# VHH binders against Fibroin light chain (FIBL), part 9

Target 1, 244 residues: Fibroin light chain (FIBL), of Bombyx mori (Silk moth) (p21828)
Amino acid sequence: SVTINQYSDNEIPRDIDDGKASSVISRAWDYVDDTDKSIAILNVQEILKDMASQGDYASQASAVAQTAGIIAHLSAGIPGDACAAANVINSYTDGVRSGNFAGFRQSLGPFFGHVGQNLNLINQLVINPGQLRYSVGPALGCAGGGRIYDFEAAWDAILASSDSSFLNEEYCIVKRLYNSRNSQSNNIAAYITAHLLPPVAQVFHQSAGSITDLLRGVGNGNDATGLVANAQRYIAQAASQVHV

## First folded at step 21 (VHH)

Design P_FK (from N5 with G55K L100F)
Fold by ESMFold2, last read:
Structure P_FK (fold): chain B 244 residues (1-244), chain A 122 residues (1-122)
Amino acid sequence: as target 1 above (244 residues)
Amino acid sequence: QVQLQESGGGLVQAGGSLRLSCAASGFTFDDYGMGWYRQAPGKEREFVALISWRKDTYYADSVKGRFTISRDNAKNTVYLQMNSLKPEDTAVYYCAAGDFIYVWESTEYDYWGQGTQVTVSS
């Protein structure tokens, strides 16, 4: 979280985690064995490390939040589904086309609940590494497991919201995950796509400090049970303030 | 027994068209990405086109705008429509099946066909 006091020497917002976001991300990624990372995941990992090295808070916050979600998905021994993310994506793109975002607003609770459940898996890297292969990723349940949604319409909206070269490169990689026959890859593609939708990205922007604390705790080998609960709480608070 | 059977190759004049087909059997076709590769005499096999199980398509720069890949999941068949053919397109064309996500830096496919010859006369 960023706090500006009236006695600050500079008006520029401080870096997330006092300039250590790239280090936090790097240590968190070390908990995922390289044999569990496809080439596409390795490419996303490098994009996110580069984003975390930028001098602006927004890039660092996005890199931290995406890293947490991807690691959570990779930590499930039995993949869940993409249903909550697909619902957010479809309801958002319907809102963009129609001007009516009521369905999107209603999709947020289940989606952020799903995100919160995934954060529990990150802590298992530290607490129960031997049990990780038996953990089941969260599943909402829907036709097709959420593997099919308005992918291109969502990315049109994401890319229209920013001129970032990182997003263009990320689109190409996430499209490969979306097109994979592997359900875990599909779940990660849906998560990243939903995460980057502009109003969803604002939630993670606001909660990035708590997510960073979680990743730092895990990266240092600490029991992060309290940090997971804290991140879940900040995400829920930020989600309640979403306006489109 | 897994089988990929290519057909539709032959001799054609420059500027002409051919449609290659690849019929698949022995695996769940709907779950696989399908690709076309080609190998000219004395050269390495090179990527031509790819279609995912979701029907998203990708093309090599040398064929973009001239070739179209498509699939008919009801017939377990992938197609390559080849228009505006050039002598440089002369090669054996191979059908392949595998996971789409490795196509960029890897030709890691589970199954390959035996190939069909395409010859484009000047």
Scores: ipSAE 0.005, ipTM 0.365, lowest interface PAE 10.2, mean pLDDT 82

Design P_Y5 (from N5 with L100Y)
Fold by ESMFold2 at other seeds, look of step 21:
Structure P_Y5 (fold): chain B 244 residues (1-244), chain A 122 residues (1-122)
Amino acid sequence: as target 1 above (244 residues)
Amino acid sequence: QVQLQESGGGLVQAGGSLRLSCAASGFTFDDYGMGWYRQAPGKEREFVALISWRGDTYYADSVKGRFTISRDNAKNTVYLQMNSLKPEDTAVYYCAAGDYIYVWESTEYDYWGQGTQVTVSS
């Protein structure tokens, strides 16, 4: 992979802070402490905090991006669906089996659009905390709400691409979320699974600095409107530049 | 009104087998995960086996290879086949239903049955 750069204050890719991702994540989690969620999500939270403490950029970037999406999903009182994530997962696994990734490439725009819409919900934790139960998570609409997809094949690919012991433990926990009938748990399982697909993980690797800034702003109780917009912009830029 | 009714318990010799059944009503059975838990006198309930709504199975380490959970969605029934029984398997066995999995050893299920006694003698 090759990074093409043109620098300005607003266009410089923001890197993960010097070893501070774990504290940023921890403070952001406090804002969803009272939300309805499965116990498995608490176990994922602990895996991501440990991953964020590893000090290397890739571990911290993954932990930050997963955390932001999970918190965004928890910020909707009325869950959306997993359709965009399920489509990118199925399109990717189809590509692995067939050698043809055209469907996967076409699934990326809707998926990252969906991620960006979920990130809008993070700001509501600060500015409208009493009204989160009425906020509606984004939905593409598809049969079954995207709860069923090629989960085992996706995780085979994820685990084959990494030696991380964190991913093996995470697989067990995410499988519990996948098997749930709870829509929010299913959406989070799909989001994590889609996030960890190698080409998708590359997008979040590139955009993790801006996502860290967003989580820090939320964790400090700040109005995050501009930080959400900035994270959305860097995600879109990274998605346009990633090579499969 | 949800009802879970266990059956198939009893007295069995060590090394023997039993098949427990749990008949369910009052909810869309196909949408629920079903589990078996057990409780010996004076102890907390412990996880035995779980089958998800899609048919994935999970077992406590103490019963792996000896017990098999299965479901029949046409009969709204979950089963626990218990082979190679040991005196330590003696307990009241409860079936449970939940719309998602929180923790494998958890008692976080929405509905519980009344229990059926299993007693394994040596």
Scores: ipSAE 0.005, ipTM 0.162, lowest interface PAE 10.8, mean pLDDT 82
Fold by ESMFold2 at other seeds, fold request of step 25:
Structure P_Y5 (fold): chain B 244 residues (1-244), chain A 122 residues (1-122)
Amino acid sequence: as target 1 above (244 residues)
Amino acid sequence: QVQLQESGGGLVQAGGSLRLSCAASGFTFDDYGMGWYRQAPGKEREFVALISWRGDTYYADSVKGRFTISRDNAKNTVYLQMNSLKPEDTAVYYCAAGDYIYVWESTEYDYWGQGTQVTVSS
């Protein structure tokens, strides 16, 4: 007797960088020395590498987009602030409680502008590494530098939107960054938190292809000026489609 | 100069309560995570409780539900309320100040107090 197997109708195709998202991320991380990373950042790096190796597009897209943003923040020699991210977080959580998302919609422009300015810094890792220590991250200027916001309410919404075990582990690590007295750690915590809010995550989900191209260019040692501009454009286009 | 001064230790019967205080000076208290550690004779120093600069708290499993850490930034003071004390809680308790993000990988802190003795009799 012979046993015949059938393919599962639940199979999904890989669709980021022909299955090379984890390699793209890994090469991009090599441009950031481990001496420039806190222990919490090293732990996030490992989670994102594992997420990029999963077989589903959403995990790969999230890993790629978060990696780009974190590397961008680490590329500034002098950190900016978390004000744009904190405003997105607070406006979103206010919208969830009230049903009024007008404030959230208004917060998106400044936030994605801030993201775009940080992406410019990624290219500097390759073309101008000796100047990075003098670069200054983008800052909006607000009370407390954006270090205080509705962290737990935001993460309740993030975790409610997904059953991913990676997000539960990431929550614990991001909470450590949030609780650090280091402003760079606080900025990264705010960025990751804002990035993972469901409507914001959709923007990065749609932009993941262009962000992957950027990280591949950086990882290959190429001048990525055009790739930064392209990623900024796709992010802006995706952001214009947000409906909440 | 930086100073961390613990107080409130002493001898207490099993099942009793104590409140430890740690008064801080010489640094920007509001920006620091504050923690309590303890060391019994012949044992290594161990983590007890931590409170971040924003007020989030973390506890060792051995003290969860019995101990409560809190802070008063106006008084530059961190507290440890210890309830339902057991003989196993007998130790010198130390106050520490540092960056919260190292609590799981390392207990290295910028500043340490001199310690206060807690003795719990059976």
Scores: ipSAE 0.006, ipTM 0.399, lowest interface PAE 9.4, mean pLDDT 82
Fold by ESMFold2 at other seeds, fold request of step 25:
Structure P_Y5 (fold): chain B 244 residues (1-244), chain A 122 residues (1-122)
Amino acid sequence: as target 1 above (244 residues)
Amino acid sequence: QVQLQESGGGLVQAGGSLRLSCAASGFTFDDYGMGWYRQAPGKEREFVALISWRGDTYYADSVKGRFTISRDNAKNTVYLQMNSLKPEDTAVYYCAAGDYIYVWESTEYDYWGQGTQVTVSS
């Protein structure tokens, strides 16, 4: 009853960023010191670098968008919460079970607003690195901080939509982040899970070019304020076209 | 009954080499990242090297080019080859396994070893 076109023929170009997605990702990751990454985050980083090295647009787009979101979460010195992501996850899985996606559609605005607020933090890595420890991650506020949601149902839907070996590998790692006692790990797990839900992934697939531009600007050490605004605009535009 | 047991520490002259080993049991070794950390007397514990579950390696700047981390999944063992040792490398070296390092705050790891002393004399 729910058939989501993850990747259509007219949305699969030969390469993102003329084949340089892996280099863009690698330079962006260099702004987060290895001692500041959990072992699970380092494992996700490796998967995303491999994914960005594939010759298909969908893999590259997913790697770029996930990288941007994870780095954004790591840029907050005081973690926010997972409430917006958990709401989109729960409302999506409720929709799959019931056939009613009204709650899911209502959850998208707050979630992409949350994503946009996180993207503002990426630029701060470059222009204000000394202030990162005082930056506060976005928080919507809800019981439990959004740490508990339908994780397994969400991943069943994600894995059913693709036979990618990268997603199977990523599931194992994200499950460790989900089960961590650390709130930032939990927030990242929720973000990745929400990001990979098929209709959400389509938004990032369509906005990947602008997100790539943002990561390239950050990786080059440039003030990326305009690139953040541009990425936010393309994400909002793609999000307005979500329907099930 | 998870166990991480370090070995290979000892007294070494400056410029010398040591190879540390950490034998792991009681968990699925292949699924974990493995790391080496060190703590000198009166100092905070610091990151030395990390090898992901896929085999990619990461190093602190102070040891890059001198230390090499590796893993043997068939033997459930992680190694730290330490070359060109300096007196500043003197510390207790700890093996760790887990899935998280948190920025600016104390980190949570699933498992830690008991540590092995490395002493580098001039």
Scores: ipSAE 0.006, ipTM 0.323, lowest interface PAE 11.0, mean pLDDT 82
Fold by ESMFold2, look of step 21:
Structure P_Y5 (fold): chain B 244 residues (1-244), chain A 122 residues (1-122)
Amino acid sequence: as target 1 above (244 residues)
Amino acid sequence: QVQLQESGGGLVQAGGSLRLSCAASGFTFDDYGMGWYRQAPGKEREFVALISWRGDTYYADSVKGRFTISRDNAKNTVYLQMNSLKPEDTAVYYCAAGDYIYVWESTEYDYWGQGTQVTVSS
């Protein structure tokens, strides 16, 4: 007997791992002109494409989530700040040092709220390209615009959670972005670092299917408004289950 | 007008020390990465040391453990402390200001100094 499985645009079956993540992120990256990317950002893009081509779900989920976040930051005509990312990074590293994660748990709502707002910017690449330069990235407001956080403590925790050559190479590139004088580079460094914190990475691990659907819709040139809403919902659901 | 002015070069015996200074004006020093490069006659300019706007440092393998880059944002000055000098350290040393990320992507900096000669004799 022959069985035909039918899937909606809003669902990606996790048990079908055919390399679609690499194709999805490659097409999504095409919406951002290479003239808008520094060489360091192009190097991150290459790392993420290699991660997306791995056979394991965790690598694919991480690549998809980071790609969505970076594209969102590059799409805004008026950059936001990295204050939500810096706060979650500092609250997490404070929690690791003290054993008290209450501040970290409180930082998650604002952080994932800003992630959700950034996902709307990705859809704007398709439906409102002429208005894109007037879009404003999320801004929480803080001293230094989110450039000040414990980068090394965060990456110590990230690298301790996985023995991956991709993460070691990514650390080197993200440290270059962190040390850049360019605020957009600093924002990208903060959001990549925040995405990779172990409890945050678990949220994106669980919501990666919905983020993949969003990137596929955008990559195909489709209005992804419903896919943004779906990704926001899955991220919020996964975030509510964070245990530290 | 932007100016980077190096000082502190000179003649020194092998094993000796020198401190180079680079005084900066005409731009917001605190926002810039600062670097030192050197060029021996007939050779390409090569990277020596870099300090980011945050104070993170990076060194060429040939100078690690012997040279120290530092910055004083109150004086708009970057320093290169050079210890245990060798004849192969002989070069014109250039101060540069730009984005830290460019040491990894290219040698193009926004501003360059005129250079100061360092000569290490045996």
Scores: ipSAE 0.201, ipTM 0.641, lowest interface PAE 4.7, mean pLDDT 83
Fold by ESMFold2, fold request of step 25:
Structure P_Y5 (fold): chain B 244 residues (1-244), chain A 122 residues (1-122)
Amino acid sequence: as target 1 above (244 residues)
Amino acid sequence: QVQLQESGGGLVQAGGSLRLSCAASGFTFDDYGMGWYRQAPGKEREFVALISWRGDTYYADSVKGRFTISRDNAKNTVYLQMNSLKPEDTAVYYCAAGDYIYVWESTEYDYWGQGTQVTVSS
C-alpha cells in the first residue's frame, strides 16, 4: 500500500540549521588538515560550501550529506572499500537499462549500513584523534574493491535529474577521483556518485537534519556518539520509505 | 631501478604522423597513470595527454582530435599517436608515470623519462 508521510518543520526543515548549513560544513572541514586533502578534495570542499549557501533545502541537504561521507572516508587511517557503493550504482544503472529495480532495492540495506558505519569514523576525529591512523574503513571485500562500476551511466542519471551547474563541475572533479590510483580517492568517488543517485539522494534529503546535528556536534568538539546513533536511525527510517 | 624509455621521435614534414612509445620497467605499470608532456626550446614544459590506470584519457586543447594516447599493460608501454603534425608540435616529448589527478598546472608524477625529439618541418 502507498502512504503519505508527514513531517514537522523540525524533522525536515525548509532551511537547514536556520540558514547556517554553510557554517556547519565549514567548521566540520576544519577538522581535516589541508595537507590531508588532494587538490580534487579541496575543489569538492569548495563546491559543497557554495551549495550549502544556496537558498533551497535540496542543495543544502546534498552538501551536508556529501560532506559527512567525504570526511568519514578521510578519517580512516586504513581505507575500506567501495563495494557497497559500487553495488548500488551498478544495480541502479542495470535497473535503468532493464526496467527491473529489484537488485537496486536489495542493495539499499547493505549500502546504508555501510554509510552508518562510516559515520562512526567522523566521531573518531573528536574522541580518538591520536588513533586515526589505526582506524579501519568499512569493507565488504568484493572483487576489485568496488573500483569498477558504471560511472558514466550513473552520472548521466544524476545530471539528467537536475539543472544544477554545481553538479556539472562536481562531475569533472569526481571523475578525477574515480581515475586516481589512490584507493581512498576511488572510495570517495564511489560514495559521492552513490549519494547523488536520485533515489539515494532522497534518503539523504530526508535525513539531512540529523546529519547536520552530527556535523555541528563534531565541529564544536563534542563527543557525538548519540548524534551518530540518531543519524543512523533517521537514515534507516528514510531508506525504508524508498519507492522505485 | 625505474626506467621510462621513449622512442619513435624523429623528423617529419608538416601534415605527417609519428607514433611515440614509452616502455616502462621497475614498477607496477598497471597501477600507474601515464602522461605525455613536451618542451620546446626556450619554453616551459606543457601537458599533452594523460591516460589513467583504468584507461580514461585527457588531452590538451591544442592536440585534441590529432593525438591519441593509449596503453598496453601486457607490454608495460604507453603510446602517443600524433597525426596532422604542425611545426608548433616541434619539441622534446617526455613520458611520465604517477597518480592521475587531472589538473592543468600540476605535474606531480613520480617518474619521468629522458625525452625523445620530435621535429616537424614546414
Scores: ipSAE 0.096, ipTM 0.589, lowest interface PAE 6.1, mean pLDDT 84

Design P_Y5 (from N5 with L100Y)
Fold by ESMFold2, fold request of step 25:
Structure P_Y5 (fold): chain B 244 residues (1-244), chain A 122 residues (1-122)
Amino acid sequence: as target 1 above (244 residues)
Amino acid sequence: QVQLQESGGGLVQAGGSLRLSCAASGFTFDDYGMGWYRQAPGKEREFVALISWRGDTYYADSVKGRFTISRDNAKNTVYLQMNSLKPEDTAVYYCAAGDYIYVWESTEYDYWGQGTQVTVSS
C-alpha cells in the first residue's frame, strides 16, 4: 500500500473517525507508558481512550487534544507550571460573573503560546529520548505556580455546556489531580480544565486534525518537527477566531 | 471513616494458591484505583499489582503470570489471586487505594489496609 497524507496545512477536518482517533492516541500513549503515573492520570487515560472510540467528532477531537497535552506534560523531565492555564481559567470565570471578557481575551495569546511550546516536547519523545530527562516544561511564573484557581466555577461552566457523560466522569478525576500533592498532576489538572472551557474547547475542536497528524507521526516513530509547526499554526488560526 | 480490610492470608505449601480480598468502605470505591503491596520483615515494602478504576491491570515482574488482580465494584472489594506460590512470596500483603501513584512506588496512596500475612512453606 502507499502512504497517504490525507491532511494538508490548509485543511481543518471535522470528521475524525473513531478507528483513526483511538489508534492514534493508543500508539502515542505507548511513548509515556514507562513513566511514573498517578492512578488519576491512568484513569484519565482510560476515559480518553473511550472518548476516542466514540462515533462523534466532538468526542474524538476532545480526546485527541487532551491526550496531546497530557503526553506533553508527562514528557517534560522537569515540570513547568500551571500559570498560563490558571490565568485563562480565572479570567474566564471572572468574565462569566461580570459579563466582561476583556481579561479572558487577553489571556488567550499567552495560553496558546504555552500550549505550542508544550507540543515541542511531544516530538522530543522520538528524536531526543536520551535527553528527555533534562527537558523543562514551559513556565510563566506566578504566585503558587498556578496550582490554585477557581476550579469549581470553571467546572460548573464546563458541565453546563454539555450533557456528555464523559465530562461528569472526567470532573471527578480531574478534581483528584487538582487536589494532588504532585506538581505535574496539578499542571495536568489545570491544562484539562482550561482546555475544556467552552471557547477554548472550540479552538481545539477546530485544530484537532493537525493535532491528530502530530500524534500519528510521533506514534509511528517519525520526526514530527514539521507536524508540530503545523499544529501550532492551526491552533493560532483557530484562536484568532474565538468569540465568547 | 475510610477502612480497607484485608483477608484470605495464611499458610500454604509451595506451588499452592491463595486468594486475598480487600473490603473497602468510607469512600466512593468505583472512583479509586486499588493496589496490592507486600513487605517481608526487614525489607522495603514492594509493589505487587494495581488495578485502575476502569479495570486495567499492572503487575510487578516477579508476579506476572502467577498473580491476578481483580475488582468487584458491587461488593466494594479488590482481590489478589495468587497461584504457583513460592517461599519468596512470604510477606505481609497490604491493599491500598489512591488517585495517583508512581508505577512500582508505594508513596502516593491515600489509604492503606492493616495487612494480612501470607506464608509459603518449602
Scores: ipSAE 0.005, ipTM 0.205, lowest interface PAE 11.9, mean pLDDT 81

